Miniprotein binders against a7ua95r516to809. Designs and how they scored, part 212

Target 1, 294 residues: a7ua95r516to809
Amino acid sequence: ASLSLLSISDLVPDLQFIFFWMSNAIEILYFIQQKSPAYMQTIELMDDKAGSKESLLSATISANEEAMTILEEVIMYTFQQCVYYITKTLYVVLPGLLDCNPFGTEPSSEQCRRAAGVCVCAVCVMPEAVRRVVSVFQTTSDLLQQYQVHSEIQSQMFAYLFFFTNVSLFNQLIDKGPARGWFQRSRVLQIQASVKILLDWAKGAGHNHLAQKFFAKFCSTVTILASPPQQLSQMSWKALCAEHPSLKPVQLHRILTQYQLMAELGPLPIWQPSSEDEAYIYRTVDLLESFENH

## First folded at step 12 (miniprotein)

Design je94
Fold by ESMFold2-Fast, scan of step 12:
Structure je94 (fold): chain B 294 residues (1-294), chain A 86 residues (1-86)
Amino acid sequence: as target 1 above (294 residues)
Amino acid sequence: SDEAERMALDARRMIEEAQRLAEQGNHEEAIRLLLEAVEIAARSGDPYLLVKVAITAIVLALQTGDDDVIRRAEEVLRRAKELMRS
């Protein structure tokens, strides 16, 4: 039994604990931000009969700075703990997104298949792999709402979760994709449909802008791989780079090379960069994305 | 007032002692002092002492593995917030 087998449901009690204390720390921080100016003004307006007003102001400023520093550290610590546990769960379930078929599944039994055949209804069922990813996002949203975490912090958390998801999916596709068959057209279309389910969830949750921003790299990759060969062959290297600014030149070159290898109707000409573009590609060696925010 | 100044000094010393005890792993004695300190901090009239009590309780709750200490930390935090809003 590995920690990698834990579901998001198993972490809810621990996450509730961390979200509770994080929410309270944020509340205290906001109290200080709202009340500090009024209290400082009260001291400034004091009758300085005892000659202690300046000392009290200095002590109060120091107390404020100390409180703000510790609260920011507590909020950062608890935020990082939540992100750590949530992303660890995401990392386990995300590869399944690249292998699932969201267009529907045949009934397992012959009798069920015959019954389904009589009813000409197209059955669209969310694959288990997609459901697991959506469950992580939904549980996070529910916990943020349960503990009344401010919308700014909620946005920061989903920004990071979408960033993490994008990097994880992109790296898995680029690094493992050729060996797993993920670059085959039928698989790319399945991946595209699965990603659309995640983006639709994000839109419904009020995070459309964040999803569009942080999924840009993976979405560009899938868009290229889903493009007809004729469309890609008509574009210059510079035009392709301009159309996909989220992709580094070395990443775009790798994607196009893989596209050519998997092409159904034979290989397409390799997109040859200009001498300047080629020099730039060969100077950069970072194919995979980092999980670190800078 | 002289009384408020004395209460502020007493609260500050209690909070510092609670922090020292927490650092040494004596979480039960630390939270006992914080429960006493919250009322004295309120009587000082200095809102930053109530804030310091609240912060210390939050930090202690995050560090301790003792459910009773966590429960008492929640009590300290609830009381501090109530007094801060009054």
Scores: ipSAE 0.723, ipTM 0.923, lowest interface PAE 0.8, mean pLDDT 82
Fold by OpenDDE base, second read of step 13:
Structure je94 (fold): chain B 294 residues (1-294), chain A 86 residues (1-86)
Amino acid sequence: as target 1 above (294 residues)
Amino acid sequence: SDEAERMALDARRMIEEAQRLAEQGNHEEAIRLLLEAVEIAARSGDPYLLVKVAITAIVLALQTGDDDVIRRAEEVLRRAKELMRS
């Protein structure tokens, strides 16, 4: 199947397989961690018959360490496989979020069409493009809960997925935004509304802190672009840096430059980078975010 | 007991052989041995042998492309977990 047609629903069987084994590996790891100290104490309390106790203890420790290592490798492998499949699906649906008009009367999703009545649930009122993104996250959440995956692993999964989403959306906005008209105020307001729906979902799902942390760069970019020219033109470079610490100087400079062009503003001395930042605004290598540094 | 110790040794040998067979790509024979080993491990009273069986089943399930082997690995895992909780 072409990657372009891959839905999260198509991956559910594969994800179920991986989550099953991941969850069981975690459970066995916790079992070892909980039982090993007591078992070692039992060996320590045994009568030392001819130095056999020390050798048995050493062998037990070694076997325990080996078992834990293998389980950790299994957990890491299965985690990476889950992330791989889920991020492929996100890669397909995320561009639609930037083109989405949440204020338009887009027809209700096919799923809601099956219900004979107008469903007014939060998911049914979502624009289709937003709903597709939320569906990936919701399906992931549902599977993690179904297989009772440890909360720390769930948090790590969502942290990575939010990171990936932020990097993808940010890079697309910075790279393609000017050409696609995403820097136009009307379009920015649409993007802002769409992202708010996603953030509201994350809040409702108990991931508010993670969402705020990992979407900070994209949200800062959208916030700047959504600002009225009268307001933004009164903010100094230093003030903008302080208000949006997630943005690198080169990123902020690019955003402001594109904003200036879009809003047909003349040169604004107040947006001039500080002497300290002047060297950094030309570091184009730092303009786009990397997927590898997570 | 001498019998429990013998069973522990037998179970260990079976697990090691299952691991060797799995590494050789003989997943069907490996899982057959694990199905036998889990019961012997349980009778030995050594909880670490059950852990080894469970780990071997997990690794085998992730390495195999055979649905029947996967199903039997799930059975081994389920049985091992049941015995760990007893």
Scores: ipSAE 0.672, ipTM 0.899, lowest interface PAE 0.7, mean pLDDT 90

Design je95
Fold by ESMFold2-Fast, scan of step 12:
Structure je95 (fold): chain B 294 residues (1-294), chain A 86 residues (1-86)
Amino acid sequence: as target 1 above (294 residues)
Amino acid sequence: SDEAERMALDARRMIEEAQRLAEQGNHEEAIRLLLEAVEIAARSGDPYLLVKVAITAIVLALQTGDPDVIRRAEEVLRRAKELMRS
């Protein structure tokens, strides 16, 4: 079936199909791990007639290696398909997160959210744009739970989804931010509040460590942009690089340049890059992040 | 046993024939043969033949666009898993 990018809800039946076959491949893999040692032992205990035991052992080892290879390929294929369609849906809904106002007031339906099977009613309204992103993560979590997918695979999936979200948000903010006014302090504070809702969901779902790790670049960016002028002006370039190791020199320089403009700190840069970083900044146009997870 | 050896040979041939039929695009006949092969594989006492039936059904389901073939592949997989538990 052709999957659409219109809504995560529209994708659920197709995603259920892919998750079903992935979970079954994982279960067969587990069966091999459980039963192989016992079967090998029965072969070892057989009477060796005309060399048949050695041939059977060799055949069994080959069968095991073949099964493991095919199952790993099936698991990887289905995992990549799920990630592909989920991230395409995320890519469509994520820009809305940068332009919504979580400080607005509105009745009711968005005050309750579900994280890891727990329903939490918030006192403050969750913006529709944030709810759409949370819905993608929650649907993914529900499907992994429904098919009892091993925790390691769950962790790998959310690691990639958080990585993708981080890259998408960072690239959108850096590329479109100046034209959209997203670097204005009031907008940065709105973005920070919206991101906290996503991070709170991740914490409730048991993925706090992954979220902290894979959102580091975007969180560093928002933290810098939300910082008071008094605080940032006290820090050297070296200190800022040390505090924000996820940012490349060219990225940090662009963020600080935008901060200087918005905070009205003056016409010349306050933060001086090292000679090596300065050379890197001036020779590279590689400002945006790649979606490839190496 | 001699009977188990015969079952193993029969199951292996049936699985290979199902794979060949699937390659030719005859998914309906391939899955029918796998449903028969799963019972014989179980009686062989070789767990890897049962695993091979299950893997073949999974691959066929992922490759086919036919809902009826997918449904029957789910039947093969369900049966294989039942026999794996026993």
Scores: ipSAE 0.688, ipTM 0.912, lowest interface PAE 0.9, mean pLDDT 83

Design je96
Fold by ESMFold2-Fast, scan of step 12:
Formats: sequence, C-alpha cells, structure tokens
Structure je96 (fold): chain B 294 residues (1-294), chain A 86 residues (1-86)
Amino acid sequence: as target 1 above (294 residues)
Amino acid sequence: SDEAERMALDARRMIEEAQRLAEQGNHEEAIRLLLEAVEIAARSGDPYLLVKVAITAIVLALQTGDRDVIRRAEEVLRRAKELMRS
C-alpha cells in the first residue's frame, strides 16, 4: 500500500485475524448445538443415585449456559470489530461517490439512456471513487467466503454495511448538498449513475434484496431529484408520499424545496403537505438519519 | 467410568489454572497447560471440557498482542477441534 492514502487493503491482515477467530467461535457454537442433546440424553440414561445424577445434570446445564454466553460475546465482539473497521473505511470513501463523474463528461439528455427507470450515460465507467467503495464491499465478501462464515451472519453484515452507507450518503447529500452543488440536475444524474454501479455490484454479489431494503431512503431521494420537471409537477404531495414511504415528511419537504430551487421551478401549490403532515415538516430533529440501528 | 471421572476432574483443574495464568499475563504457561488439558478433556468423555479449552484459547488469542501466543492458541484450538470430531 506504500505511501498512498490508507485503503481497505491496509486492513486485510487485521480483518483476516478477526474473521478467523469469529469463524472458529461460530464453529464451536455449532458443535455445542449438535452435541448437547446427545450428551444430556446420556446423563438421563445414567444408572446412578438420584442426587448424583441431578448434580451432573445441573453442572452440564451450567456449563452449556456459560459456553453459549462466552461464545455469543466473542462472536458479537469480533462482528462489531469487523463492522467498526469496515465502516470507518467506508466513511472516508463514501463522500467521493457523491462528487465523481461516471460519464467522463457533463451528461446531457442526448447522451443518457433509460435503464430500469434510471437515466445513465451510454459510456459510463467506474470512477476511482466508486471503485474504492466497491472494493470495500468486495473485500468484505471475499473475507466472508475465505473463512466460510455462515450465510446468515454474512447477510447481517451486509445489512449493516448497506444501512450505514444509506445513512451516510443521505445525510451528506441533505447536509452538504446545497454548498457542494449536489442538487444541480447534472450532479444528480451523476450521483444516480454512480449509485446504480454500487447497486449492480450488490445484485451481482447476491445481495439484491438487502440492497433494495437498506438503500430505499437514498434511492427515493435520488429518484425524486432526477425526475424531469414535467413529471414531478404532475405529482401531488400525497402521490409522492405513497411512492416514497421511506421518507419522513420533513425529509420529503426538504428534498422538494431543493428541487424547486435547483430546477428554478416556481413553488407549486399542489406540493402542499397534508394537514396531518404539516406539523412534521418543522421537526428538524428528524431531518438527518441516525447511525443507530433500532 | 471412575477413570473418566478422574480425567474430568483433572481437566477442569488444569483449565482453571490456565485461565488464572492467562489473567496474570503468563500466556505461554497458560497455553502449555491448555495443550496438556485438551488430551485429558478428550479422555473424560465430557464434550464441554473440550469446548472450554477451545473457548479459553480463542479468548486468549483475542486478548494478547503477541504473535507467538496467538500461534500457540491456534495450535490448541486445532487440536481441540480434531478431538471434537472424533
């Protein structure tokens, strides 16, 4: 890795160490689950005095509870350590995804094509910033495969990584977007193309369901911002809420306000919040997403 | 059997002593006892004693920073797993 900026590659030896011990703890846990019933039955069939047999059963139950507790703590600790190092790396590289150009030039409607309802440039390439994000996910996938980590734990890890990515991208777009020019239509189309590369990677890796679930908020945001003015002006507040249920009223209101400003589109009376939602558009504490998974 | 009961008692005492040594920072002696304890634990017929050896090795490896101690802990774990499969 030389003198260049730190990358996920620099963490591979540390991650291999953590994944190795996590995998072994999971294997020992599986051994207990397989052997415990047979051993308990052996005790039950023991031809001995009732007091002695009861003591051995109690000791075995205690040993099982102690082993399960420690193994679960080890697995949780190692899982959290992996997540910590991986998300720390993601946090550094994710802003670049919002600031890169996968088209290699300013996109125009003539240079873009529709793919699954998304406008993309015909000659899209993977920018270095997108490649860095994909490399973090690919390295994680490779390590989980190398240590044959159970598919359920793999799913939990990618669920959290996608959750973290979604929150980070959404918060950065909402918080820093106005100052960075990210709400300008040309920039939004670049962001849309970049996120599509990331989602395509997730689909190829077998994580399409997790990506659809955990990227819903950011995808809704980008979809609204990339909508043509003619299309968006025909939609009511109620229709937009129905199409984008992941967005809170304050979030949807902020997104539409930025769209009106950047598209130089006058305020439309039809984009009025419902009477029930009106109070919630003023809840600034709900504008940004929490990194806590609840 | 009475021999298996004796092996179980011996293994438990050795594992407890290894844990005590590890808590004191004497990781090398702890590992030496774990390697000895794993063979006796197998002879006891109590699968939880093999599990306890394996867990102690994993915890020790995660708590140390010493590459040699980690390598030795991996050796203990490998042996415990071999015996678990038999």
Scores: ipSAE 0.677, ipTM 0.910, lowest interface PAE 1.0, mean pLDDT 83

Design je97
Fold by ESMFold2-Fast, scan of step 12:
Structure je97 (fold): chain B 294 residues (1-294), chain A 86 residues (1-86)
Amino acid sequence: as target 1 above (294 residues)
Amino acid sequence: SDEAERMALDARRMIEEAQRLAEQGNHEEAIRLLLEAVEIAARSGDPYLLVKVAITAIVLALQTGDYDVIRRAEEVLRRAKELMRS
């Protein structure tokens, strides 16, 4: 019952309210930016006394500064509120992405009926858990379009949503993965396929560049874990660091340790940290990512 | 003109009073005053007074949990935007 309380559909009225006011604040901000220079010019060209003209110009500059400050605060506030509600919903649905199997479901009795001697194969469908995550992104996109929010603000919102998704998935996989069996090769391949569905959605929505940038850490992690043992064992620590610059030494070391354990590659580590990185491989405080975007 | 200057002063005072009423929790009276202020602001010839009305309506709507007050704030904002385009 708890899951239904946190669906994106339940938040749509609140989100519509916030997007409406954010869109209006942006529109008024652009009105000021476009009309202010012309209005100031008309004051400058007026035939009034020098004193009264100077007072009016000064008052107009002050009014402009006050309006810009308040509108920027409103836009920031409403943006943060949208992000808060959307990411709160994402946080609930994202762990399901790590537990689902996107390679197929068993056919229903209607889909796999052998009537009249014909065998109908199962149809591969998007897992419910992946569909829930995609639904959050699609609803956000629909609302931004409905309220005609400027493309730059749309890009900033999806940048943060992808950043949040990346951090959430990475932290869940690293922290809970061993106990949940998520580091097993079959499970990693399922996770990789599920993430590809999200990345394909982002590409279709025009956000491919943002997805590539903000999913880098989680994608690097899954790529390493999905690598065949023969291929991965041929790469040095230095080569892996160069291929995956988004990973901190402690993160890369933890990932490779789990890979060795799950692939049963033996007791001795194949990948030795550089002398420069050795001090950092035990910094557990640096293992998990922060949700703060600098 | 002297008439426009007087209207600008009147509109500014009404907007300031609406902000004060909103701070005191009297959101409905604040909105009623803003609806009067938007018409006077338009006649003043000062576009920043229409901007100030619009901003006040947005802030008020975001501060309240009353959907009737929010709906009326939207009406103030809609009217201010119409007058800005004219």
Scores: ipSAE 0.539, ipTM 0.864, lowest interface PAE 1.6, mean pLDDT 82

Design je98
Fold by ESMFold2-Fast, scan of step 12:
Structure je98 (fold): chain B 294 residues (1-294), chain A 86 residues (1-86)
Amino acid sequence: as target 1 above (294 residues)
Amino acid sequence: SDEAERMALDARRMIEEAQRLAEQGNHEEAIRLLLEAVEIAARSGDPYLLVKVAITAIVLALQTGDWDVIRRAEEVLRRAKELMRS
């Protein structure tokens, strides 16, 4: 159980190797996509003296299809390998995010301040647990830049990493939160501040739109749990559903139930689901999020 | 044209032989053959043969545990890319 095998720093040589070959496969794929039409047109315009033109065109189409198939397989394989190593590291460091306190943490690290690029309070510093998560994202970004991976592939990578992080944090909070005390208001505010550091990093890295899209469910959850009682008491079930479309009925109901149990200031209204939603509130199979894309 | 056809046939045979050697675990001979194949593929005038050499080098690098073979696969890939852009 060596912790060094779970460090992002220990994985950098393996990731550099995989990113290098992935980047080259992507480059060759783009070359084929850009040049293939022109080359096939050149063959079509050739003099067909002996019928060799049709044979050459057929062979070229076959070669193109074979090359595209293998390159797509290589790119997918190497992409999945990178995701596997990075998410395995994230899986180990993410639980710390739910237990850390970003308020009043000392000593401050100059490395932490530069990596996060954020500090909204003079006494606030990035906790070690948050720094570990940011380091995984920053190292990934650095490697994608080092190997000049096309921006669309970079976006796909961070889309998946944010998706994984969102699902992992959401599932841990919903499943383990009550027993761990994570639904207590003071703990929720700490979680919110820690997640804000991750979102601010994503914005600084040029991934703001992806972060807003893929963290929507966890952000909605934390926002509800951190809301003042007066704000939530003014909202009907339908209004809450409209404000938090990323949450399934069963998920929203679980969160509101937990909020109601935690509230210390007066009675909260009973949120009554619509008749259409009522059947879905008791679908426990839909409570936790899947790591599989639909 | 006749010379280009001969080069294309030679390159195809060399690439197929390199793939066969790689499947047998003879990565050193496979990469040696690919280093020769890349120059012949270039002289064929068929850009898909250069692409096939490049792909074979990438696949070999991902399969092998031998850093000398990986280094030489990088060399093949660099050369193939250089020639493809020409």
Scores: ipSAE 0.663, ipTM 0.910, lowest interface PAE 1.0, mean pLDDT 82

Design je99
Fold by ESMFold2-Fast, scan of step 12:
Structure je99 (fold): chain B 294 residues (1-294), chain A 86 residues (1-86)
Amino acid sequence: as target 1 above (294 residues)
Amino acid sequence: SDEAERMALDARRMIEEAQRLAEQGNHEEAIRLLLEAVEIAARSGDPYLLVKVAITAIVLALQTGDEDVVRRAEEVLRRAKELMRS
């Protein structure tokens, strides 16, 4: 399939429609939460000479429950639709991060000459593959801001997008990495640098905590693969498991096995799993991550 | 008041009929009725009727493939929100 996407512009009108109605549903929800206590109090303070107070209070409670239920369903539906379209776009661009060389791109001679004598050359050009991924996240952030979606919903959106990205990148690296050469040291260092650019974007966007939480598995994997042989050889299996708790024993063993195969200067010591971990080594069902959010 | 109670009953009936029409796929008639219902809901003095009108408009807009229905749903929502603030 041809990757024609340099931005997510074709998706923007559909996302604007969904975000518009989601934002309105959230606004109505917050109106109810803010005004309901005052209105209920007004009813409770009413003179009940006509015998209508209890009926009105009961009807109001019922109306509140019905409205809250429908609004929550609408918000969930629209949220899931946004996530679906955004993650579908991410799925297409994410593999490019694993093939990206962020160290090879530099300004043309004309760009360098035009910037001469000013500090503008300090701004580095983002590699195309990284730019495609960042563009999806930035467009999402811009749309959430445009429709004034509350910060809690924004956090939930980026939590899921980072979760999806982490699982997608980890699974691709583990499943296809050996055949693609992604475990070679030079390639791992390129992947590490590309991921750093993505994480730096997340920090600048105010999502550092979410990025640290949801990228933990992929970051642990890249960190191990990028570690110097001397440093890694000094650590026991127990110590490695303790340093990388996000990795399952079978995942850690696969990563370390690939690391040994790619070693340039000689064999690393064999890391032996604990007796408790041995039963799960080589179980394929435990190797790849699920896209189900737990 | 008796007038406000009558308005509340009328608004509720109209909203329920709009929802029924929407379920039958008659989005055009549903939104026409909802545009009428928003003013009656306001006159009832019950803020939950305005909320119900707003919710029904949002749901209809998400269900319909008709651009004219969507535009009128936006009008209903705008009017309901204006009246909720007043």
Scores: ipSAE 0.701, ipTM 0.917, lowest interface PAE 0.9, mean pLDDT 81

Design jz1
Fold by OpenDDE base, second read of step 13:
Structure jz1 (fold): chain B 294 residues (1-294), chain A 86 residues (1-86)
Amino acid sequence: as target 1 above (294 residues)
Amino acid sequence: SDEAERMALDARRMIEEAQRLAEQGNHEEAIRLLLEAVEIAARSGDPSLLVKVASTASVLASQTGDEDVIRRAEEVLRRAKELMRS
């Protein structure tokens, strides 16, 4: 099937299977961790029939260690598979977020119209492109809750998904933004509004801190680009670096250069990088974010 | 009790045989043995054997593309979990 046709709904059966195994493995691992000490104590309290106790204890320890190792591998594998499938779906829907006009009257989704007539819920009033992204995250959340996955694993899953989303959106904006007109103020304001809807969802889902942390680069970029020229032209390079610490010097320089071109501003000496940063602004290898830095 | 010890030994042998069969690609026979072993493990009173059955079933399920074997592995896991909570 072409990647273009892959929806999160099509992956739900496969994801359900993976989440089932992940949840079971976590539960069994937790059981071993909780019950093994008590069981070892019971063996220790047994009458020492001629060396049988030590052998039983050793065998039990070894069996538990082996079982824990296997279960940890299953958890890691299933986690990676979930991330793989979900990120493939995100990869398809995320570009639509940058082209979205949240201020336009887009027709409500066919699904909400079919089920409830005029639904005025927060999700139903979302622009289609935003709703598609939120649907991936919501489906993930629903599956994690359905299978009662441990909260730490849920947090790790969302941390990675937000990381992936930030890297994808940031890289697309930096690489394709100038050519697609995403650096135009009107377009930036649309992107800012769309991202706000996503962040509001994340806040409502209890992931506010993770969202703020992992979307920092993309949000900083959008914030700079959304700034009025009168305001941004008064900010020094050092002030911008301090206000947007998530951005590397090369990234900030690229953003400001493209902003200057878009706003038809002459050279601004106040945006000139410091002597310390001057060597780094030309490191094009650091311009785009890597997906490997997880 | 002597009976519990015998059951523990039997369960352990069954699990080991299931592991060997799984390694040989005989997933159907492996899962059949695990379905029997989980009940014997429970009767032995040794919780470590339940864990070993569950872990073996999990590994088996990850190695097979046979939906029936996977379903039976899920049953082993479910049963093991039920017995762990009792």
Scores: ipSAE 0.023, ipTM 0.503, lowest interface PAE 3.3, mean pLDDT 87
Fold by ESMFold2-Fast, scan of step 12:
Structure jz1 (fold): chain B 294 residues (1-294), chain A 86 residues (1-86)
Amino acid sequence: as target 1 above (294 residues)
Amino acid sequence: SDEAERMALDARRMIEEAQRLAEQGNHEEAIRLLLEAVEIAARSGDPSLLVKVASTASVLASQTGDEDVIRRAEEVLRRAKELMRS
């Protein structure tokens, strides 16, 4: 089936309505929280008979509790709808990030090494595949700003989007990477450069802390695979576990085995698992990550 | 499929037997079984078995001073790499 590329632009009108309702529900919730104490004080200051006053206070408390519950449900529902539509769009565009080349044409390993170096990647351009992913994040940010959604909810939104992106990219790299050649050094360096563009966007948008937290597993994976053989061969299994605590033993073992095969380091196992981890390095059921939030 | 499940079981048994032979000092027969196991692991469709056979061959090579065994372990690793791309 020949489908046009799914665009975040196609969802903007629907997302605008959802954000509109979310923003309104939040404002009404704050209004009730702010005005309820003042209204209760007004009732308490009345000199009417105690039975009538107590009945009014009880009714007001019940009405406020009911209204707050309904508004919280509306906020949760609209948040979940936004997440659903945005992640559905991300799911379509994310695989392209693993196949694109931010260096223009396929560069030499030396060019990749310099581009992956100390700071700003001067030779990188934003490939269309990366631009599509950034566009989803930027449109989300723009809509949150347009409707003045509270910063805490904005942080929760990007926490989830980064979590989803991390799981999607990690699972695709581990599951499909060997067949697609993604573990080749040149391809890993391209992936590293593309991920840096996403992380730089997140930093510019004020979400650096969230990006560092929720991309940890995929970043650890790419960092290991991009390591020079001279450096990586000097690290023990324990040292690698300490540097990459987000990786499970089976995940780390799979990554190192791929690295050994790709780098042609010979038949000797350089990274022998610790005795406590030996039971877990062959547990394939634990290899891929779940999309369920912890 | 039933065929793939049978291949996976066969590959696991061969890896187990190779480890036992290696423990007994029969590195030649152990590496021969691993060369056969890599092809069966590929037919199982389970890439984890290719990783396991490659890992076992690497361990065997590290335990032996036999150049012929080391060379055949390198062949297992090269073949596993090729099959993971397929």
Scores: ipSAE 0.000, ipTM 0.128, lowest interface PAE 24.1, mean pLDDT 77

